# Ledger of designs, part 206: VH-VL binders against q9nrl2r1430to1533

Target 1, 104 residues: q9nrl2r1430to1533
Amino acid sequence: GGVHELSAFEQLVVELVRHDDSWPFLKLVSKIQVPDYYDIIKKPIALNIIREKVNKCEYKLASEFIDDIELMFSNCFEYNPRNTSEAKAGTRLQAFFHIQAQKL
Key: E = the ipSAE of ESMFold2; O = the ipSAE of OpenDDE; V2 = 0.75 times the mean of E and O plus 0.25 times the DockQ between their complexes.

## First folded at step 15 (VH-VL)

Design U14 (framework fv_erenumab; at its last look DockQ between E and O 0.80; V2 from the best seeds 0.71)
Fold by OpenDDE, look of step 15:
Structure U14 (fold): chain C 104 residues (1-104), chain A 121 residues (1-121), chain B 110 residues (1-110)
Amino acid sequence: as target 1 above (104 residues)
Amino acid sequence: QVQLVESGGGVVQPGRSLRLSCAASGFTFSSYAMHWVRQAPGKGLEWVAVISYKGSDKYSVDSVKGRFTISRDNSKNTLFLQMNSLRAEDTAVYYCARKPHYSRGTYFDPWGQGTTVTVSS
Amino acid sequence: QSVLTQPPSVSAAPGQKVTISCSGSSSNIGNEFVSWYQQLPGTAPKLLIYENNKRPSGIPDRFSGSKSGTSTTLGITGLQTGDEADYYCATWDDSLDAYVFGGGTKLTVL
């Protein structure tokens, strides 16, 4: 069960990264690019971090993996107004994730 | 109307200091990250520094690190650039520019009219 | 020397269409939004295009932006004498952790 879940997590991360709307989420926001980001977002996370956690087998439950992905989207929607390209991309990617996560 | 007005430019000798100001009006200054961008005579644009909306985070291009300090006074709607140990290569028109919204957006709007700094012996 | 590469100059007659290219890499244009600025002689830069293809209020639709891969293009249709200016592309560079500009393109209206 655990081995299968790990493989599923890896595959899902790969699919998320390859998605056209993954660009806001690939890595942590630069403090120089967006200097106010970390004043607002207290638990920053990105797909590269999640991928690393997957590779290190840090997720023991699917719920833990899902929680990190949801945190990533939550951060996006918390910081970015709804009409921004980032929020719109996040909305689409999250929808994709929810569909794929059903396979976990 | 959103407006930025730079001041403080002048002619100075190498090694001297100069403090630039940028007065903001027409928007909630304290809600925006602010930037300095410079343009040497007959040359292109070069990003210089950024400061967060609260002023707690400051960053600058490597060529000015240790010499230039960006700061702001939100109570006075003013952005500053303290320039120490000035060099000839710092000669440029200095523009203040606003990061226009809370997003990952990477553009500046508006720009001030610029203030000229000339470093010459 | 600029991280983003632009042609040094372009020219066309009034009423014509011109395009200005800006080429970068995967660490900048490839992964980030591009903006374009117009700088009329003796004036400050003015935002022309943001987020690759969006126009700020007041910018006419004869100005357009497009992005493909690691390059972006500014299009100007119905060229007017008043369009004679320097044009700069700009974006964020992840590798440099800095905002970067193109070298600028001088547009001459013949």
Scores: ipSAE 0.796, ipTM 0.923, lowest interface PAE 0.6, mean pLDDT 95
Fold by ESMFold2, look of step 15:
Structure U14 (fold): chain C 104 residues (1-104), chain A 121 residues (1-121), chain B 110 residues (1-110)
Amino acid sequence: as target 1 above (104 residues)
Amino acid sequence: QVQLVESGGGVVQPGRSLRLSCAASGFTFSSYAMHWVRQAPGKGLEWVAVISYKGSDKYSVDSVKGRFTISRDNSKNTLFLQMNSLRAEDTAVYYCARKPHYSRGTYFDPWGQGTTVTVSS
Amino acid sequence: QSVLTQPPSVSAAPGQKVTISCSGSSSNIGNEFVSWYQQLPGTAPKLLIYENNKRPSGIPDRFSGSKSGTSTTLGITGLQTGDEADYYCATWDDSLDAYVFGGGTKLTVL
């Protein structure tokens, strides 16, 4: 919705990108680097894409924005075993997101 | 014990074809992306190609693109490299290597012992 | 020339420590995990280090890895004559869309 929501989405995305654990999520996984990723993950999403959608006002509801961010984390946990650096980073960044999102 | 064993190398003239095989054992082959890496005599390692665990996605380095095709048969636990239009610069030991699945990494473990391809004459 | 730069050789006496450097760029080492491989004479490469500083099972803790900026190092302590080998760093390069290896470093134990 409103102007306050869009400003909050922008602020939250910036905070996520700046977080030390954002490195697995900054851009889409390279299909050459990780060729089996897209066999497993059917709805890929990354912070750069979410940021662009916020900038273009493509989210009409707060739930749509939150759904994309949660999709990003669920993709990470689906693809990466729990003991990997990627999954651990996802867990920490998701916890950070939940804290920041409470302020919305 | 996890093992990869390459075969199919040999001596061929430029312009000819070879098909390399890599037999896998000791792990669930169909759960892993697989790679070919080569090493020219006295030189370093060069990544050649990768194939996804189902075999649906395949990529190769530009120097061999259009000439080499990576493939796999998961029912036989076998990885292949079809090498067409061979050139002297393709002379190398060819290794197959496994990439860990469920991990977004840039490492290879294990490697096969390699098979030698010589393109000359 | 190799995308990742390693010294061509390094040497030290048994029991000593060596480090092997590997220099890259922001398109590779700067933003990607690094791995290290040992290639003993006449054999295939073997994984020593993954994710910059982790050892797979069976690799003794005499082998260590680190990364800073666009550079990475392999450390080997308590050198043994059996450590004589070629050592390669490797990573992904986003600008080339390829996995890349360093040129290799020949370790000689005198």
Scores: ipSAE 0.561, ipTM 0.837, lowest interface PAE 1.4, mean pLDDT 91
ESMFold2 (binder alone), look of step 15: mean pLDDT 94; pTM 0.951

Design U15 (framework fv_erenumab; at its last look DockQ between E and O 0.87; V2 from the best seeds 0.74)
Fold by ESMFold2, look of step 15:
Structure U15 (fold): chain C 104 residues (1-104), chain A 121 residues (1-121), chain B 110 residues (1-110)
Amino acid sequence: as target 1 above (104 residues)
Amino acid sequence: QVQLVESGGGVVQPGRSLRLSCAASGFTFSSYAMHWVRQAPGKGLEWVAVISYKGSDKYSVDSVKGRFTISRDNSKNTLFLQMNSLRAEDTAVYYCARKPYFSRGTYFDPWGQGTTVTVSS
Amino acid sequence: QSVLTQPPSVSAAPGQKVTISCSGSSSNIGNEFVSWYQQLPGTAPKLLIYENNKRPSGIPDRFSGSKSGTSTTLGITGLQTGDEADYYCATWDDSLDAYVFGGGTKLTVL
């Protein structure tokens, strides 16, 4: 959308990156570190990629931005069992995201 | 009981080949990525290679790239390391190891007992 | 030397406490989970600590791990002669695209 909307997306991404539970989501999972990841996750996404897309004005609708953020969490929950540190971090960061998104 | 048992080590001349095997039991072998880690005499541990659970993705450290090939046969619960063009610096105890998590796990459990490779003229 | 730096040796008497440090960088310890391994003489490594400070089943709470910034520490209290071993920290390194181990620390219980 417009300039004010892009500023809101950037602010939200910055808040997510600064959150303590952002560590699983900062960058794409390494194929060497986790060689099985990309057999399971078909649409990988991470905060650095989302931030780049905001900076390049690639989101035309707010729903597209929100969909990428929710895809990021969905990938986490699909790949990681419920009791893992990654899944727990995802749950807490997603809750934080929903609160921050309402303030826009 | 979860167990990993390596074999195929020995004394060989530089430039020759060896094939190491790691027999797995007590767990669903085909569900886990598997690794090789080596330890030169009197030295520390060095990660060598990883293979994905299906065997489709393989990675090795630069020092052995092009010379060593990791592989697996899931029907026989066996991990392999084909070691070609062996050099003196490849002399080590070679361990196979399992990584229990698929996502950003950075630890190995269990380890095999190791098999010794000595490369000497 | 190793990407992860450990003291070559530490020692303490039975019943005492010892700590073993492991220093890295933002490309490894600063951004990744750390694990610790015990290697008794003539044996394979055994997992002591995973995810910085968690103990697998069968590891007593006198073994502890911590991480701060780009450094991690293994703590051992109530030292026993059976604790005499080499200890290794390990993690993933983003810059090298590889798993890395510290150089190891020989613990002597005297």
Scores: ipSAE 0.632, ipTM 0.869, lowest interface PAE 1.3, mean pLDDT 91
Fold by OpenDDE, look of step 15:
Structure U15 (fold): chain C 104 residues (1-104), chain A 121 residues (1-121), chain B 110 residues (1-110)
Amino acid sequence: as target 1 above (104 residues)
Amino acid sequence: QVQLVESGGGVVQPGRSLRLSCAASGFTFSSYAMHWVRQAPGKGLEWVAVISYKGSDKYSVDSVKGRFTISRDNSKNTLFLQMNSLRAEDTAVYYCARKPYFSRGTYFDPWGQGTTVTVSS
Amino acid sequence: QSVLTQPPSVSAAPGQKVTISCSGSSSNIGNEFVSWYQQLPGTAPKLLIYENNKRPSGIPDRFSGSKSGTSTTLGITGLQTGDEADYYCATWDDSLDAYVFGGGTKLTVL
């Protein structure tokens, strides 16, 4: 079960990264590019971090993996107004994730 | 109307200091990150520094690190650039510019009219 | 020397269409939104295009932006004498961790 889940996590991360709407989520926000980001977002996370955690087998449960992905999206929606390109991309990517996560 | 007005430019000798100001009006100044961008005579635009909306985070281009300090007074709707140990290469029109959106995009809108700094012996 | 490469100059007659290219890399234009600025002679830059192809309020639709790969293009149709200016592309560079500008393009209206 655990080994299969790990492979599933890896595959899902790959699919998320390859998605056209992954650009806001690929890596942590630069403090210089968006200097106010970390004043608002207290638990920053990105797909590269999640990928690393997967590779290090830090997720013991699917729920833990899902929680990090959801955190990533929640951060996006917390910081970005609904009409921003980032929020719109996040909405689409999250929808994709929810569909794919059903396979876990 | 959203407006930025720079001041404080002048002619100074190398090694001297100068403090630029940018007065903001027409918007909630304290909600926006602010930038300084400069343009040497007959040259292109160069990003200089950024400060977060609260002023807690400050960053600048390597060429001015240790010499220039960006700051702001939100109670006075004013952005500052303290320039120490000025060099000839710092000669430029200095613009203050607003980052208008909460996004990762590169946005500068509006720009001030600029203030001229000339460093010469 | 600029991280983003623009042609130094372009020219066209009134009413014509011109395009200004801006070439970068995967660490900037390839992964980030691009903005364009117009700088009329003796004036401050003005935002012309943001997020690759969006126009701020007040910018006429004869100005357009597009991005493909690691390059972006500013299009100006119905060229007017008042369009004679310098134009700069700008974006974020992940590798430099800095905002970067193109070298600028001088547009001459013939």
Scores: ipSAE 0.765, ipTM 0.915, lowest interface PAE 0.6, mean pLDDT 95
ESMFold2 (binder alone), look of step 15: mean pLDDT 94; pTM 0.949

Design U16 (framework fv_erenumab; at its last look DockQ between E and O 0.82; V2 from the best seeds 0.74)
Fold by OpenDDE, look of step 15:
Order: structure tokens, then C-alpha cells, then sequence
Structure U16 (fold): chain C 104 residues (1-104), chain A 121 residues (1-121), chain B 110 residues (1-110)
């Protein structure tokens, strides 16, 4: 159960990172690159942070893992208008995630 | 029409101070991060500083840290660059530029016409 | 000297096609959007291309951008005398945590 879930989380993160639409999510947004980002987004998160949490076994439930992934997408859609490349990438990656998450 | 107009350039001696201004019009100034970019004579473009839309976050290139300060007055649609302890290497045309969208994309549009700063003894 | 490398100059006759290359690394062009700027003699830079291959309003389709790996290319077809200018690529560099420009390319129309 728990061991299998951990492996599943790791595998899913790997798949997300390898996805072509992962580029907005690989790491936290630079404060210099986008200086207004953190005025808007109060709970920043990225795939590298989620991966670290997985590696440290910080997710005890699949729901916790899913919540962080969904937060990541939520942040993207909150900050980026619908017509941006980031939002479009997020939409596609989230759809991919939802399909893969069924395996958890 | 979206427009940026720089002013405040001039000829100064090393160690002196100068304050540049950039007047914005044709868009909601307070919604955009703003940048300064400079170009030394006969040279390329160099990013100098950025300020967030509210002015709460400011960053600059290492070569000007401690000497240059970017600021803005949204009530007056104006961007500023306070330049202290000027050096000969600061000689350049200084452009203000807008970061046009809420995006992680790196581009500037539009640019002002620039104002010339010459630092010489 | 510049983080992004461009050829110092290119030239072609009117009506021809030219390409300007811009090479970087995985910490910049490899992972970030690239923009291109045109600077006519004695004028301020003007945005030509953003997000690798998008044209702002008012930029003719003679100008195009493409990105592959850690390099990007500006294409200009139907070259006109008015295209004689300096062209700069730009992007974000993750390792430097800064905006970076290429050294610029002087385009001469023969």
C-alpha cells in the first residue's frame, strides 16, 4: 500500500516533468523575472518541490499529493490569463495529470 | 497609443548623481512591471533594473547595486531611476521598457526613445 | 562577452532571405521564451518577435522566429532596404537570475 503509493507518486512526477507542457511548472518563478508573481500567488509550488516532498515521504495520503499538484495548476490559472502560453500548457498538463492520477 | 518618454539625461562628472524619469501614457501604468535597459555607445543592450507593478519589489543588475535605485509613482504614471556614484562605465542611452503581459515570457514592449547619460571627467 | 551569441554581421540583397542566429545554453534559451528586437540606426529597440515565434501587431509576416534546443533564429524574407538595422535576441537566464541579450547583429542590405 504505502510503498506502492510512494512509487506511484514518484513515477507520476517523472511523467509530469517529462511532459512537453511542464516548462511553467518545473521550478518556482523567479522574483526578478516576474516581480509581481508573489504579490498574487501566496502558496507557490512547483514540480521540483513536489518531487522533493515525495522523496522525503511527506505525502501520507494520495489526496495530499493530488492537492499539491492541483495547487500548482490553480496558481498557474490564477496568475496567467487564459490566452497565455502558460495557461494553455497548464490546461494540457492538468488533463494529462487527471488521467494518470486514476492509477493512484 | 502606448507610449514611454524618458527624460533627465545629461553630462555629469564621476561620483555625481542623476535622476531619470519615464512618463507613461496610453495604458494602465500601475498594472505593469517596468524595466530600465541601457546601451553604451556602440555597444549592445544591457538590462539594468526591474520594478513590480506596485513598486514593492525592486531588482537590478549587480554592476549598479548600491548605486542605482528604481522607483515609480503610479499616481503620476512615472518610472524613475536614481543614479548615484556614477561611473564612466555608466555612460549609455537609458531606455525604459514595459513588460507587456502577465507571463513568464521575457520581452519588452514598448520601449521609450531613450535618454542619454554621459559620465566624464 | 554576451551570454547569448549572435553573428556580428549579416548581409543580403533586396528581396532575399536572411537568417540571424542566437545561441545560448540550457539555462536560458533552452528553457525560456526568446524575443527579438530591431534597432534602426539612431532609434530605440522595437519588439519583433516574442515567445520564440509570435509577432506583435504591426510586424509583417516577413519576420519570423524559431527555436530549437539552445538556439534561436530570426528569419527575414523579402529583404528591404529599410530592414538595415541591428537585431538583438533576448531571454531570461535561470543561472544568472537576470535578463540577457545577445551581442547584436548588424544587418546590411546590399
Amino acid sequence: as target 1 above (104 residues)
Amino acid sequence: QVQLVESGGGVVQPGRSLRLSCAASGFTFSSYAMHWVRQAPGKGLEWVAVISYKGSDKYSVDSVKGRFTISRDNSKNTLFLQMNSLRAEDTAVYYCARKPYWSRGTYFDPWGQGTTVTVSS
Amino acid sequence: QSVLTQPPSVSAAPGQKVTISCSGSSSNIGNEFVSWYQQLPGTAPKLLIYENNKRPSGIPDRFSGSKSGTSTTLGITGLQTGDEADYYCATWDDSLDAYVFGGGTKLTVL
Scores: ipSAE 0.817, ipTM 0.928, lowest interface PAE 0.6, mean pLDDT 95
Fold by ESMFold2, look of step 15:
Structure U16 (fold): chain C 104 residues (1-104), chain A 121 residues (1-121), chain B 110 residues (1-110)
Amino acid sequence: as target 1 above (104 residues)
Amino acid sequence: QVQLVESGGGVVQPGRSLRLSCAASGFTFSSYAMHWVRQAPGKGLEWVAVISYKGSDKYSVDSVKGRFTISRDNSKNTLFLQMNSLRAEDTAVYYCARKPYWSRGTYFDPWGQGTTVTVSS
Amino acid sequence: QSVLTQPPSVSAAPGQKVTISCSGSSSNIGNEFVSWYQQLPGTAPKLLIYENNKRPSGIPDRFSGSKSGTSTTLGITGLQTGDEADYYCATWDDSLDAYVFGGGTKLTVL
């Protein structure tokens, strides 16, 4: 929505990027590095893309922003087994996001 | 016992072809992306190619692109490398290697014993 | 001309400690997990270290890995004559879109 809400989205995405567990989510997964990824994940998304969408004011509703963040975590858990470093990082970052998003 | 066994190496002249095979056992072959890595005589390791678990996605280094084709037959638990238009610089021991599906494949485990390709006039 | 730089050789006496360095850049070691391999003479490489500092089952704890910035180090303590081998670091490189290996380090146990 408005300028205040967009500033809150930017603040939240900055907090996510700064978190120690953001490393699996900073940019899209390389298809050459992980050739199976895009056979399984059809709606890829990452923090750099979400941040760019915030900067370009592409989110009209808070729900659209939250949906992209939750999609990012859902993709992680769909692709990665729960015992992997990636999934464990996703679990911790998602918990952090839920706390911060209640302030939104 | 997880195992990878390469075969099909040999001595050939430049411009000829060889087909390498890698037989897999002791794990669910069709669940893993597979790789070829080579080692020139007295030199280090060089990544060559990767194929996705279903075989639909294939990538190789620029130096072999258009000449080498990675493939797999999941019903036979076998990985292949078709090597066409061979050059002297392709002389190496060729290893097949597995990466775990749950990680980004930053590491290789296990490796086969290797098969030797020598390209000389 | 490896993207990752390792010393060509290192040596030490049995029972001692060595470290093997591996230097890269922000496009590889700086942003990606590192692995290390042992290659005994005439054999295939064997995984020693994955995800910078983790050991697979069967690798003794006298092998260790660390990473700082764009550099990584393999540590080997309690050297044994059976440790004589070539050692390689490896990682993903974002700019090359490829897996890259160091040039290898020959360890001699004198």
Scores: ipSAE 0.599, ipTM 0.857, lowest interface PAE 1.4, mean pLDDT 91
ESMFold2 (binder alone), look of step 15: mean pLDDT 94; pTM 0.953

Design U17 (framework fv_erenumab; at its last look DockQ between E and O 0.84; V2 from the best seeds 0.68)
Fold by OpenDDE, look of step 15:
Structure U17 (fold): chain C 104 residues (1-104), chain A 121 residues (1-121), chain B 110 residues (1-110)
Amino acid sequence: as target 1 above (104 residues)
Amino acid sequence: QVQLVESGGGVVQPGRSLRLSCAASGFTFSSYAMHWVRQAPGKGLEWVAVISYKGSDKYSVDSVKGRFTISRDNSKNTLFLQMNSLRAEDTAVYYCARKPYYSRGTYFDPWGQGTTVTVSS
Amino acid sequence: QSVLTQPPSVSAAPGQKVTISCSGSSSNIGNEFVSWYQQLPGTAPKLLIYQNNKRPSGIPDRFSGSKSGTSTTLGITGLQTGDEADYYCATWDDSLDAYVFGGGTKLTVL
């Protein structure tokens, strides 16, 4: 169970990173690029951080992994209006994630 | 009408200080991150500094770190650039510019008319 | 020397189409939105294109932007004498953690 889940998490992260709509999520938002981001987003997270947590076996449950991914999308929708490219990309990537997460 | 108006430029000797101001009108100033961008004579545009909407976060290009300080007074709708230890290479037209939206988009709109800073001995 | 590379100059006759290229890398244009600015002689820069291909209000549809890979292109159709200006591309650079501009392109209307 746990070993299989770890492999599944790794694979899913790889798939998310490779997705065309992953660009808003690959790494944390730069404080210089968007200096007001962290005034709004209190729990910042990105795919590189999630990948690191996976590699370090910090996720003991699938729900924990899913929670971080959902947080990542939640942050995107919290900061970015719906008509932005970031929000649109997030919407598509989240849909992809939900499909893939069924395999967990 | 959204408008930015720079002031405070002038001719100074190397090592001196100068404080630039940018008066904003026509929009909710306190809701926007603001930037300074400069242009040396006959040269291109160079990003200088950014300040968050609340003023709590400030960043600048390496070449001005320790010498230039960006700040703002939201109660007066004014952006500032304190320039200390000025060098000849700081000679430029200085523009204030607004970051228009809460996004990762990287663009500036509008720009002020600019104020000229000349550093010469 | 600029992180983003533009041709120093382009020229065309009135009514013609011109394109201005802006070349970068994966750390900037490849992963970020690009904006374009028009700077008429003796004036401040003016936003022309944002988010690769969007026009602000007041910018005519003669101006267009496109992005492919690590490069972007500004297109100007129906060239007018009033289009004679310097044009700059700009974006964010992840590696430098800074906003970057192209070297600028001087457009001459013949």
Scores: ipSAE 0.741, ipTM 0.913, lowest interface PAE 0.6, mean pLDDT 94
Fold by ESMFold2, look of step 15:
Structure U17 (fold): chain C 104 residues (1-104), chain A 121 residues (1-121), chain B 110 residues (1-110)
Amino acid sequence: as target 1 above (104 residues)
Amino acid sequence: QVQLVESGGGVVQPGRSLRLSCAASGFTFSSYAMHWVRQAPGKGLEWVAVISYKGSDKYSVDSVKGRFTISRDNSKNTLFLQMNSLRAEDTAVYYCARKPYYSRGTYFDPWGQGTTVTVSS
Amino acid sequence: QSVLTQPPSVSAAPGQKVTISCSGSSSNIGNEFVSWYQQLPGTAPKLLIYQNNKRPSGIPDRFSGSKSGTSTTLGITGLQTGDEADYYCATWDDSLDAYVFGGGTKLTVL
């Protein structure tokens, strides 16, 4: 809660978007590019959607924001085998997120 | 021994229909999205259509939308392309191709040998 | 008029090196993995390079790929007569919601 906490969420999302390993997470996966994605992933989420929710003040609790970020990584690991570029990027970005969340 | 073999090509007049088949072997066919790619004589490659693992989701390029339908029979390890209202511009070698990973990577491996469709009056 | 622009042809002598460029935009090469295909005369395309710079098993290391910005390059060293083929780059295009191929480059080994 509060306006200071929402500013921290926006700052954290900006840092995630700027990270080199953000490329799998910037926007929702295209159903035409990856036609089976939505048969496997039932709660899709991406950084542009999370950023939009922060800007619209849709997160009422910090736990709700953190849950969406962690859902994003969980979806990546569920869909992509561990040795893919996507899963490796997810591992590195998630580690970065945990460090940045401590600071902010 | 992963193999894709197309069949069903031939010479047809404009406005007619043709159905292509692609027989798959050496891999678990039902685990992969499948594609059609075509190549007009002396020209480059053009992506045509994709179908999901289970066959429920199908997409095609705008130039063939409404005329071509991709489908599959996972019990027979076979991919199909139903081509209706054929035009001279549809003349090409048609390849089936596999996208072997779940990732957003854009690559096709393997390709079939191709089957030739000629649309001529 | 391909979305991805390749030179129509290149040539070099056996043993030499060539590069084949492929130019696109932020809606394709700039944000997506690139693959390269070799099509020998009268045959189907064969994967040479995936994920910008990776080689599948069986492709010799004299074939290489790179990507910078909205451009990608296939490099071939130690040219052999058997390398005479058409070469295509490919990627996904967000604007078209489609996979796109370059127009192809004919390599002649003289």
Scores: ipSAE 0.509, ipTM 0.828, lowest interface PAE 1.9, mean pLDDT 90
ESMFold2 (binder alone), look of step 15: mean pLDDT 94; pTM 0.952

